# VH-VL binders against Type II restriction enzyme NspV (nspVR), part 4

Target 1, 219 residues: Type II restriction enzyme NspV (nspVR), of Nostoc sp. (p35677)
Amino acid sequence: TILTIEALRTEAAIFSAAESIHPEPLLYGVTDGKAVGTYIEQKFRLYLKEHYEFVQGNSASGIDFPGLLVDVKVTSIRQPQSSCPFKSARQKIFGLGYSLLIFVYDKIDNSTNRTATLNILHTIYVSAERTADFQMTRGIRNILANEGNKDDLIAFMSDRNLPVDEIEAGNVADEILRNPPMQGFLTISNALQWRLQYGRVIERAGQEDGILTVYRNNP

## First folded at step 6 (VH-VL; framework fv_roledumab)

Design d31 (from b1 with heavy chain S105W)
Fold by ESMFold2-Fast, scan of step 6:
Structure d31 (fold): chain C 219 residues (1-219), chain A 123 residues (1-123), chain B 107 residues (1-107)
Amino acid sequence: as target 1 above (219 residues)
Amino acid sequence: QVQLVESGGGVVQPGRSLRLSCTASGFTFSDYAMHWVRQAPAKGLEWVAVIWYDGSNKYYADSVKGRFTFSRDNSQDTLYLQLNSLRPEDTAVYYCARHPLYSGWKYGAFDIWGQGTMVTVSS
Amino acid sequence: AIRMTQSPSSFSASTGDRVTITCRASQDISSYVAWYQQKSGKAPKFLIYAASTLQSGVPSRFSGSGSGTDFTLTINSLQSEDFATYYCQQYYSTPYTFGQGTRVEIT
């Protein structure tokens, strides 16, 4: 059976429920978020391989499921963010070009048993069109709603410190006027390295088109 | 066909060293955590060590801590177990075994085993 | 470390018999128990995980049950190929531990 996006979401829900109650000796005392993230990503991919056919991502492709245009993100509820390579400022406006499947965990160590449990509080699917920066798309959409022109868009992008020169800003403004962006729900920082922050996505999951609650563990 | 093949066993004197290898085929080796399990002649199974899929984390049984070192080379689909300061009680068949992390409740249950390689420590 | 104790250590049985092997953990391990079969001179074969779930390809005459501290492996109609040593294993906590084994011998 070939893996589909619908099957991916269904399996992610089943996987999340099982992981939330699974005591894991190999994670006891592990504080490195990258190690925890890698553990979940590997375990989920191999879980899927047992019953589905799909093209697997590698370092060169940069995306976990290139055939589905879905990337998996694993993050702690205490700091719900991940790194993102800077490829194009355009991604802050039009989205990353792929959908996200985000596992948000709360790690609980049990010293008596020497195990750790990754309580998956949220598993969220974000469609590709919703992966743009919230503030950038909100401002741009407001300008367009008020009949703003190319110069208004360029000024706004400059005020928001979009990393583009004047020529690139003009080209992006033209593209916006030709193809207005949807409202994005990520926070994409302008720090030394791009960071994707998931707080708003967690808050709005199930309440916005294209931002689906795949699994939620409500205590 | 999924397969694990151990090698490197032999006869050594107490205090000496051996290096065991386990070669994987038929699956994506780099996706799996791996174990070493041993079995002394006419005795039961004893867990020895586990290594994470990328080699970043390792755990050892108390009986071998400080003497045995687990490593892996994902480019060669091979595991290594370095046995130092060998004792007569280390005499056993050594098996490598696959850790099925992807199967949820199968975690820690070894789904694929090698044929084993014999280590004999005698004077 | 969690101790796993099997009972009996060995017993004689005949083809067609129903045999039951018991495994007891020194503390509550929920359902994190696996069972293995080992024939003379061979590597162990994975039979059961999560106390009661059969590995694919394992004959239905094998079954597992239990939770907490007490677990059983049952073979409901022993075949000639089933004469082997059986091991339980806990995977609840590191270090991983096995029972001492139960040898099922032909009468």
Scores: ipSAE 0.032, ipTM 0.595, lowest interface PAE 7.3, mean pLDDT 87

Design d32 (from b1 with heavy chain S105F)
Fold by ESMFold2-Fast, scan of step 6:
Structure d32 (fold): chain C 219 residues (1-219), chain A 123 residues (1-123), chain B 107 residues (1-107)
Amino acid sequence: as target 1 above (219 residues)
Amino acid sequence: QVQLVESGGGVVQPGRSLRLSCTASGFTFSDYAMHWVRQAPAKGLEWVAVIWYDGSNKYYADSVKGRFTFSRDNSQDTLYLQLNSLRPEDTAVYYCARHPLYSGFKYGAFDIWGQGTMVTVSS
Amino acid sequence: AIRMTQSPSSFSASTGDRVTITCRASQDISSYVAWYQQKSGKAPKFLIYAASTLQSGVPSRFSGSGSGTDFTLTINSLQSEDFATYYCQQYYSTPYTFGQGTRVEIT
């Protein structure tokens, strides 16, 4: 059976519920967020591999499910953020070009049993068109709603420090006017790697088109 | 076929060293945590050590901690167990075993075992 | 370390018999118990995981049950190839520990 986006979401919900009660001795005392993240990503991938056929990502593709245009993100509720490959400043406005499946965990170490449990508090699906920067898209959409023009868009992008030169800014503004962006829900920062922050997505899941609660544990 | 093959066992005097190897085939070796388990003649199974899928984490039984060193080379699909300061009580058949750490949400037992390699510590 | 205690240490049985082996953990390990079969001179063979889930390819005459501290392996209608030593193992906590083994011997 070929893996579909619908099946991916259904399986992620089942996986999240089961993983939330699984005591894992080999995670006890592990503090490296990368190790915890790759543990969940690999475990979910192998869980799916038992029943589905799908194209797996590699370092060149940059995403976990290139055939579905979905990337998996794993993050702690304490700092709900991750890195992603930089490709273009346009991604802050038009989105990453792929959807996200986000597992948000709270890691609990049990010293008596010497085990750790990754309590999955939220599993959220974010459609590709919702993966743009919240502030950038909100500002652009407000300008367009008030009949703003190309110069207004260029000034706004400059004020928000979008990493584009004058020629590129003009081209992006023209593109915005032809294809107005949808409201994005990520916070995207331009550190050494682009960092995605998921706080707003967690808050708004189930309340916005394209941002789906796949699984939610009680708060 | 999924297979684990151990080698490197032999007869050594107390205090000497031995290096065991385990070569994997038929599966994506880098997806699995791996274990060493030993069995003394006419005795039961005793867990020795585990190494994470990427080699980053290792745990040892107290009886071998400080004397045995576990490593892996994912490019060669091979495990290594360096046995130092060997004692007569280390005499056993040594098995490598696969732990599907990331397979299924309930899975975690040793699902594939090698045939074992005998280590005898005797004068 | 979690101690795993098996009983009995040995059984004398005949083909067609129902054999029951018990395994007790020194603390609550939920359902994180595996069972293995070992024939003389051979490596252990994986039978059961999560206390009651049969590994693919294992005959349906084998079954497991239990949770918490008490676990049971049952072989319905014992066959000639089932004469072996059986081990339980917890994988709830490191260090991983095995029971001492139960030998199923032909009468």
Scores: ipSAE 0.046, ipTM 0.603, lowest interface PAE 7.1, mean pLDDT 86

Design d33 (from b1 with heavy chain S105Y)
Fold by ESMFold2-Fast, scan of step 6:
Structure d33 (fold): chain C 219 residues (1-219), chain A 123 residues (1-123), chain B 107 residues (1-107)
Amino acid sequence: as target 1 above (219 residues)
Amino acid sequence: QVQLVESGGGVVQPGRSLRLSCTASGFTFSDYAMHWVRQAPAKGLEWVAVIWYDGSNKYYADSVKGRFTFSRDNSQDTLYLQLNSLRPEDTAVYYCARHPLYSGYKYGAFDIWGQGTMVTVSS
Amino acid sequence: AIRMTQSPSSFSASTGDRVTITCRASQDISSYVAWYQQKSGKAPKFLIYAASTLQSGVPSRFSGSGSGTDFTLTINSLQSEDFATYYCQQYYSTPYTFGQGTRVEIT
């Protein structure tokens, strides 16, 4: 059976429920978020390989499920963010170019048993069109709703410090006028590397088109 | 054709060293945590050590901690166990075994085992 | 460390017999128990995980049950290829531990 986006979401819910109660001795005392993230990503991929055929990601594709245009993100509820290579300033406006499946965990270490449990509090699917920066897209959409022109868009992007030169700013403004963006729900900030913040996505999951609550663990 | 093949066993005197290898074929080696399990002649199974799929985490049984060191080379599909300061009670068949990470509830048991390699520590 | 105690340590059986092997954990391990079959001179063979789930390719005459601290492996209608030593194993906590084994001998 070929893996579909619908099956991916269904399996992610089942996986999240099982993982939330699994005591893992090999994660006890592990504090490195990258190690925890890689653990969940590989475990989920191998879980899917039991029953589905799909193209696996590699360094060239840059995403976990290139055939589905979905990337998996794993993040702690305590710091719900991840690093992302800077590709283009356009990603803040038009989205990342792929959908996200986000596992949000709360890691609990049990010193008596020497195990750790990754309690998956939220598993959220964000469609590609919703992966743009919230503030950038809200401002742009507001300008368009009030019949703003190309110069208004260029001024706004400059005021928001979008990392484009004047020529590229003009090109992006033209593109916005031809193809208006949807409201994005990530916070995309420039650090030494591109940083994605998921707080708003967690808050709005299930309440916005294209931002689906796949799994939610109610305490 | 999923297979694990151990090698490197032999007969050594107490205090000496051996390096065991385990070569994987027929599956994506880098997707799996790996274990070493040993069995003394006419005795039961004893867990020795585990190494994460990327080599970042390692855990050892108390009986071998400080004497045994494991590593892996994912480019060569090979697992290594360096046995130092060997004692007569380390005499056993050493198996490598695969740890599937497919499901936290259902998998974690050792689903694929090698044929074993014999380590004999005697004078 | 979690101790796994098997009973009996050995017994004699005939083909066609129903065989039950018991495994007791020193603490609650939920359902994180696997069972293995080992024939003389061979590596262990994976039979059951999660206390009761049969590994693909294992004959349906094998079954497992239990949760918490008490677990059983049952072989309905023992076949000639089933004479072996059987081990339970907990994978709830490190260090991973095995029972001492139960040897099933031909009568």
Scores: ipSAE 0.145, ipTM 0.623, lowest interface PAE 5.9, mean pLDDT 87

Design d34 (from b1 with heavy chain S105L)
Fold by ESMFold2-Fast, scan of step 6:
Structure d34 (fold): chain C 219 residues (1-219), chain A 123 residues (1-123), chain B 107 residues (1-107)
Amino acid sequence: as target 1 above (219 residues)
Amino acid sequence: QVQLVESGGGVVQPGRSLRLSCTASGFTFSDYAMHWVRQAPAKGLEWVAVIWYDGSNKYYADSVKGRFTFSRDNSQDTLYLQLNSLRPEDTAVYYCARHPLYSGLKYGAFDIWGQGTMVTVSS
Amino acid sequence: AIRMTQSPSSFSASTGDRVTITCRASQDISSYVAWYQQKSGKAPKFLIYAASTLQSGVPSRFSGSGSGTDFTLTINSLQSEDFATYYCQQYYSTPYTFGQGTRVEIT
C-alpha cells in the first residue's frame, strides 16, 4: 500500500499514542534534543516502512517525505523550535513549500528504573500554505486589506529586515499582489541560524484551517 | 537474507586483548541499534552492550565497563567490540544481535542474532 | 538490575505434551518480556515479544501470557524440534537481563 497524507496522519496518531507510554532505556539521561528528534523520526519511518511504500528523503531534498511534500519535526514542549533549511527569504511570506508533521514531546526520565518516556503531548499537521511567518504575513495581509500598493509592501519588508535586495523586494511585492499569502502560523527567526518556533501552532491546532490536531495527550 | 556474521574470537591468556567484528547484510544497517550478548559454557545469556544506530550513544554491562569498547562503521555495515584486560570469566560465545527501532512493544527484544564467536581466556 | 527467575530450571517431556514455563521479574515490567528458544550449539531464536505477541514465522503452538511480574510461555503440543532451552528477557530497563533458562528434555 502506497503512503498518502491521510494515512500518514492516521499512523502518526497511532504511533504517538504508543510512544507516549513506552519506557525506553536507550533514552535515559539523553538531553540532546537532536538525538531525541532523530530517534523519533527514524522510529516513525521504520514503523511506516512495515506497511507502506514511499519515497524517503535525502540530503538533497531536505525533507523526510518528498513524494508527499511533508517534513517531520520533533521538538520538546519546553523549547518548541527546530532548525530549518531555507531556500529563500520568500518562504517567510509564502511558506516553506511543504507541510509539517510536528511531534511535541515532554521527556520524563525515571531514575529508579533508568528509563525515559517521550510523552507526546501534541502531534500537529501544518499545511504548506500555513508555514509562513506569522508577523510577516499578518502585516502584509493588513496592508492588502487597506488597499496598499507595491511601495507599501516594499517599505514593510524593509522595516522587518527581510533579507532581500531592492530588486528582489520589488519582485516579491509583485508576487504578493498577484498571489496574496495566507496567514502563516510559524515564528521564523534568523539570529544565529534559521529557526522555526511552534508555540503558536501548538496553541491554535484544531482551531485554524490547515492546522490539524493529529493527536493530543492532555496530562 | 538478513544475517549477522561474527569473527575475531580465539584463545588468549588473561590480560590480553581481542577485537570482535560483526558484519551485517540484507538490511539497512544504519537504521538499527545493535547489541552484544555473551554466553559462558553451560550458562545462560548475559547482555554485554548496546550501541545506537549512529554510534553516538553506548551502554555497557557493569561487568565489562571500562574494559570493553563498542564501535561501528556504518559505511562497511560492521560492528566492533574491543575486548581489553580479558579475564577467565569473560570466556563465552559472543553474539551480535539486532535491536529493532520500530514503533510498539518490540523495542529491546533481539530479533536477529549472529551465529556467535567463541572467546576462551585461559592460562 | 531487574532479576528474571525461570521455573523450572529443567524438566522432561514427551512429544504431544502441553508444557508451561514461568518467568518472574523482581519488579513490575509491564509487558516488556521476550522469549527465545536455543538449541544446543546454536544461537537463540526469537519467539515472542511484548509478553504475548508471536514473531512472524513462529508456530502457533507457542503462546505467551502475563503482565507485571509473572509471565508464562506455553507450548500446546510439543514437537520433536521443540526440545531446547528457553529464555525470557526483560527489556523494560537497562541493563537488559535474561532468566537463567529452562531446559526441556526428551523423556
Scores: ipSAE 0.012, ipTM 0.578, lowest interface PAE 8.3, mean pLDDT 87

Design d35 (from b1 with heavy chain K106R)
Fold by ESMFold2-Fast, scan of step 6:
Structure d35 (fold): chain C 219 residues (1-219), chain A 123 residues (1-123), chain B 107 residues (1-107)
Amino acid sequence: as target 1 above (219 residues)
Amino acid sequence: QVQLVESGGGVVQPGRSLRLSCTASGFTFSDYAMHWVRQAPAKGLEWVAVIWYDGSNKYYADSVKGRFTFSRDNSQDTLYLQLNSLRPEDTAVYYCARHPLYSGSRYGAFDIWGQGTMVTVSS
Amino acid sequence: AIRMTQSPSSFSASTGDRVTITCRASQDISSYVAWYQQKSGKAPKFLIYAASTLQSGVPSRFSGSGSGTDFTLTINSLQSEDFATYYCQQYYSTPYTFGQGTRVEIT
C-alpha cells in the first residue's frame, strides 16, 4: 500500500494517541529538543514503514516525505519553534514549498520511575500555501488590496528587514505583483538563524483553511 | 534473513581489554536502537547497554559504566563494545539484540538476538 | 532499579502438564513486560510482549497475563520442545531488568 497525505494524517492521529500514554525510559532526563524531535520523527517514520510504501527523505532532499512534499516538525509546547534551512528570503512571502506535519508535545519526566512521557497535545497539518510568515503576508496583502505599487512593496519589505538587497527586493516585488501570496500562519525569524514559530498555527488549527487539527489532547 | 553476528570474545586476564563487534544483515540497521545483554555461566540475563539508532544517546548499566564504551558505525552495519578494565565478574556470553522503537507495544522487547560471543576473564 | 523476581527458580514437569511461571516487579510497571524462552546453548527467543500479546509464530499454548506488579506466563499442555529456561523482562524503566529465570526440566 502506497502512503498518501490522507493516510499520513490518519496514521499521525493514531500514533499521537499511543505515544501520549507511552512511558519511555530512554527519554528520561533528556532536555535537548533536537534529540526528542529526532526520536518522534524516526519512530513515526518506522511506524509508517511497517504498512506503507513511500520515498524516505535524506540530507539531499531536505524534507522527510519528498514524494508527498511534507516535512515533519516536532516541538515542545513550552517553546513551540524549530530551526529551518531556507533556500531564500522569498519563502517568508510565498511559503516553504512543502506542507508541515507538526507534533507538539509536553514532556513529563517521572523521577520515581525514571521514565518520560511525550504527551502529544496537538498534531497539526499545515498546507504548503499557509507556511509563509503571518505578518509579512498580511502586510503585503493589505498593500495589494489598497492598490499599492512596486515601490510600496519594496518599502514594506525594507521596513520588515527582509534580508535582500535593493535589486533582489525589486525582483521579489515584481513576483508578488504577478503571483500574490496567500495569508501565511507561521512566524519566521531570520536573526542568527532561521526559526519557525508555531504558536499561531496551534491557536488557529481547525479554524482556517489549510490548517488541520489531526489530533488534539486537550489539557 | 535478519541476522546479528557477534565476534571478538576470548580469554583474557583481569585488567585487560577486549573489543566486541556485532554485524547486522537483512534489515535497515540505522532504523534500530541496539542493546548488549550478557549472561554469566549458569546465570540469568543481565542488560549491559543501549545505543540509539543514530549513536547520539547511550545508556549503561551501573556495573559497567566508565569501563565499557558502546559505539556504532551505520555505514558498516556494525556495533562495537569496548571492554576495558575487565574483572572476573564480567565473564559471560555477550549478546547483541535489536530494539524496535516503532511498534509501540514492542518497544523495549528484544525481537532479534545474535548467537553470542564468550568473554572469559581469569588469571 | 526495578527488581524482577521469578518463581519458581526451577521445577520438573512432564509433557501434557500445565505450567505456570510468575514474575513480580518491585514497583508498578503497568503492562511493560516481555517473556523469553532460552534453550541450552542458544540465544533467547522472544515470546510475549505487553504482558499478554504473543509474538507472531509463537504457539497458542503460551499465554501471558497480569498488570501492575504481578505477571504470569502459562504453558497449556507442555510439549517436548518447551523444556527450557524462561525469563521475564521489564521495559518500563532504565536500567532494563530481567527476572532470574525459571528452568523447566523434564521429569
Scores: ipSAE 0.197, ipTM 0.653, lowest interface PAE 5.1, mean pLDDT 87

Design d36 (from b1 with heavy chain K106Y)
Fold by ESMFold2-Fast, scan of step 6:
Structure d36 (fold): chain C 219 residues (1-219), chain A 123 residues (1-123), chain B 107 residues (1-107)
Amino acid sequence: as target 1 above (219 residues)
Amino acid sequence: QVQLVESGGGVVQPGRSLRLSCTASGFTFSDYAMHWVRQAPAKGLEWVAVIWYDGSNKYYADSVKGRFTFSRDNSQDTLYLQLNSLRPEDTAVYYCARHPLYSGSYYGAFDIWGQGTMVTVSS
Amino acid sequence: AIRMTQSPSSFSASTGDRVTITCRASQDISSYVAWYQQKSGKAPKFLIYAASTLQSGVPSRFSGSGSGTDFTLTINSLQSEDFATYYCQQYYSTPYTFGQGTRVEIT
């Protein structure tokens, strides 16, 4: 059976519930968030391969499920963020171009048993259209709602420090006027490397169209 | 067919070294954590070490810590166990075994074992 | 380390017998117990995981039970190929540990 987005979400909920009570000795004392993230991503992928056929991501594709246009993100509730390669400033307005499946864990080390449990507090699905920057899209949508023009959009993007030159800013403003963006719910920080923050997504899951609570388990 | 084959065993003097290998076939080797388990003649099974699927984390039994080194080459589907400062009590058949890291209790058991390679430490 | 203690260490039985082997953990390990069969000169063979789940291809005469600290392997009707040494193993915590083994011998 071919894996679909609906099946992916259903399986992620089942996986999250089982993982939340699984004591893992190989994670005991591991403090590196990247190692924990790789563990969950790999384990979930192998879990799915037991029953589904799908195209696996590789270094060239850059995302975990290229056939579904879904990327898996694993993050700690203590610092719910991940790095993102700098691609295009347009992604802050129109989204990343793929959906996110986000596992938010609280890692609990048991020194008596020398095991760690990844208590998955939230598993959230964010549709591709909702992966844009919250502040950028809110401001743009407000300008459009008040019948703002191209110059208003360019000024706003400049005020928000969008990394575009004058020509690109004009092109983006024209595109916004033709195809207004949906409200995004990520915080995308500009630096040498982009950082995605998931705090708002965690807060708004289940309350916004396109941001689904796949699984929730608050201890 | 899923298979693990160990090699590199032999007879060595105390204090010497041996390098054991385990070659995997019939499955995606890089998806699995791997273990070494040993068994002394007429004795039970003793866990030796585990290595994560990407080689990043390793754990050793206290009896071999500091003397044995576990490594893997995922491009060659091969595990290595470097045995240093060998002692008579290290005499055993050494098995490699596969450890799936899936959710649920199944995925922590050693589901596939090699045939073993004999290490004898004697003068 | 979690100590796994099997009983008995050995016993003799005849084909057709119902055989029971016990395994005790020194602390609560939930259901994270596997059972293996080892014949002379051979590698261990995986039989059971999660205390009670039979590995695909293992005959239905084998069954496992237990949780917490006490676990049991049962062979309902012993066959000639079942004379072997049986090991329990916990995979709840590192270091992984095995019971000392139970040898089932022909009467």
Scores: ipSAE 0.182, ipTM 0.656, lowest interface PAE 5.6, mean pLDDT 87

Design d37 (from b1 with heavy chain K106L)
Fold by ESMFold2-Fast, scan of step 6:
Structure d37 (fold): chain C 219 residues (1-219), chain A 123 residues (1-123), chain B 107 residues (1-107)
Amino acid sequence: as target 1 above (219 residues)
Amino acid sequence: QVQLVESGGGVVQPGRSLRLSCTASGFTFSDYAMHWVRQAPAKGLEWVAVIWYDGSNKYYADSVKGRFTFSRDNSQDTLYLQLNSLRPEDTAVYYCARHPLYSGSLYGAFDIWGQGTMVTVSS
Amino acid sequence: AIRMTQSPSSFSASTGDRVTITCRASQDISSYVAWYQQKSGKAPKFLIYAASTLQSGVPSRFSGSGSGTDFTLTINSLQSEDFATYYCQQYYSTPYTFGQGTRVEIT
């Protein structure tokens, strides 16, 4: 059986429930978020390989499920954010170009048993169209709703310190007028290394089109 | 065919060193955590160490901590166990074993074992 | 460390016998127990995981049961190829620990 996005979400829910009660000795005392993230990503991928055929991504250079255009993100509830490869400022407006499957965990170490449990509080699916920056898309959509023009969009992008020169700003403004963006729900920084923040996605899951609660362990 | 093959065992005097290797074939080596398990002559199985799939985390039995070093080369599908400051009680057959991390039919148990390599520490 | 205690350490049996080996953990390990068979001069062979789930290819005469601290491996109608040493193992907590082994030999 070929893996589909629908099957991916269904399996992620089953995986999340099982993982939330699994005591893992290999994670006891581990504080490195990258190690925890890699653990969940590998475990989930191998879980899927039991029953499905799919093209595997390279975690260093691409996305986890290139055939589905889905990337897996793993983050702690204490600081729900992750790094993202630097690409283009345009992604703040039009989205990342792929959907996200986000596992949000609360890690609990048991000193008596010397095990750790990753209590997965939220597993959330964010459609590609919703992966743009919240503030940037809100501002742009407000300008368009009030019949703003190209110069208004260029001024707004400048005020928000979007890292584009004047020529690129004009090109992006033309594209916005031709193809208006949807409201995004990530917070995206403009550093050399892009940072994605998931607080708003966690808050709005199940309440916005394209932001689905796949699994929730916090009623 | 899924296979693990150990090598590097031999006879050494106390205080000396040996390097054991374990070569994997027939599966995606970098997807699995790996273990070393030993068995002294006429005795039971004793866990020695584990290394995560990417080499980022390692755990050792107290009896070997500080003396043994576990490493892996995922590009060569090979595990290494460096045995330093060997003692007579380290005499055993050393096995490498595979540890699946996924939920499913083989989760958590050592599903594939090598044939072992004998380490003898004697004067 | 979680101590795994097997009983008996050895016993004699005949083909056709129903054989039961017990394994006790020093603390609650849920169902995180595996069983292995080892024949003289050979590597251990994986039989059972999660206390009761048979590995693919293992004959149905083998079964496992238990949860918490008490576990059993049962061989219904022992066959000639079943004379071996059997080990239980917990994979609930590091360090991973094995029972001392139970040798099943022919009468």
Scores: ipSAE 0.021, ipTM 0.600, lowest interface PAE 8.1, mean pLDDT 86

Design d38 (from b1 with heavy chain K106W)
Fold by ESMFold2-Fast, scan of step 6:
Structure d38 (fold): chain C 219 residues (1-219), chain A 123 residues (1-123), chain B 107 residues (1-107)
Amino acid sequence: as target 1 above (219 residues)
Amino acid sequence: QVQLVESGGGVVQPGRSLRLSCTASGFTFSDYAMHWVRQAPAKGLEWVAVIWYDGSNKYYADSVKGRFTFSRDNSQDTLYLQLNSLRPEDTAVYYCARHPLYSGSWYGAFDIWGQGTMVTVSS
Amino acid sequence: AIRMTQSPSSFSASTGDRVTITCRASQDISSYVAWYQQKSGKAPKFLIYAASTLQSGVPSRFSGSGSGTDFTLTINSLQSEDFATYYCQQYYSTPYTFGQGTRVEIT
């Protein structure tokens, strides 16, 4: 059986429920968020591989499920953020070009049994069109709603420190006018490096078109 | 066919070193956590160490911690166990064993074992 | 560390017998128990995981049961190839630990 986006979401819910009660001795005392994230990503991939056929990600594709245009993100509820695999300014406005499947965990270590449990509090699916920066898309949509023009858009992008030169800014403004962006729900930070922050997505899951609650442990 | 083949065992004097290898074939080696398990003559099975599928995390039994080092080369489908400061009580057949690292029904069980390599530590 | 205690340590049986081996954990390990068969001079063979789930290819005369602290391996109608040493193993907590083994000998 070929893996579909619908099956991916259904399996992610089943996986999340099972993982939330699984005591894992190999995670006891592990504090490295990257190690925990890699563990969940690999475990979910192998879980799917048992019953489905799909194209697996590699270094060339850059995302976990290139055939479905979905990337998996794993983050702690304590710091719901991850590194960003892109540097393109355009993606802050039009989205990443792929959907996200986000596992949000709370890790609990049991010293008596020397096991750790990854309590998956939220598993959220974010459609590709919703993966743009919240502030950028809110501001742009506001300008368009008030009948703003190309120069207004260029000025706004400059005020928000979007990393584009003048020619690129003009091209992006033209694209916005031809194809207005949807409201994005990620925070995409470009301070010292590109980061995706998931706080708003966690808050708004199930309340916005294209932002689906796949699984929730704390209703 | 799924196989694990150990090598590198032998007879050594106390305080010496050996390097054990385990070569995997017939499956995607990089998908699995791997273990070393040993068995002293006329004794039962004793767990030695585990290494995650990508080498990022390792755990050792207290009896070997600080003396044994576990590593893997996923490009060569090979595990290595470096045995340092060997003691007579380390005398055993050493097995490598495969461990699925996901919540499938067999998680935590050792589903595939090598045939073992004998390490004898004697004067 | 979790101690796994098997009983009996050894016994004699004949083909056709129903054989029962018990494994007791020093603490609650839910259903995280595997069983292995080891023949003289050979590597262990995986039989059962999650206390009661038979590995593919293992004959249906083998079965496992139990939860918590007490677990049982049963061989219904023992065959000549079943004379071996059997080990239980917990995988609830590191370090992973095995029972001391139960040797099933031909009468």
Scores: ipSAE 0.055, ipTM 0.619, lowest interface PAE 7.0, mean pLDDT 87

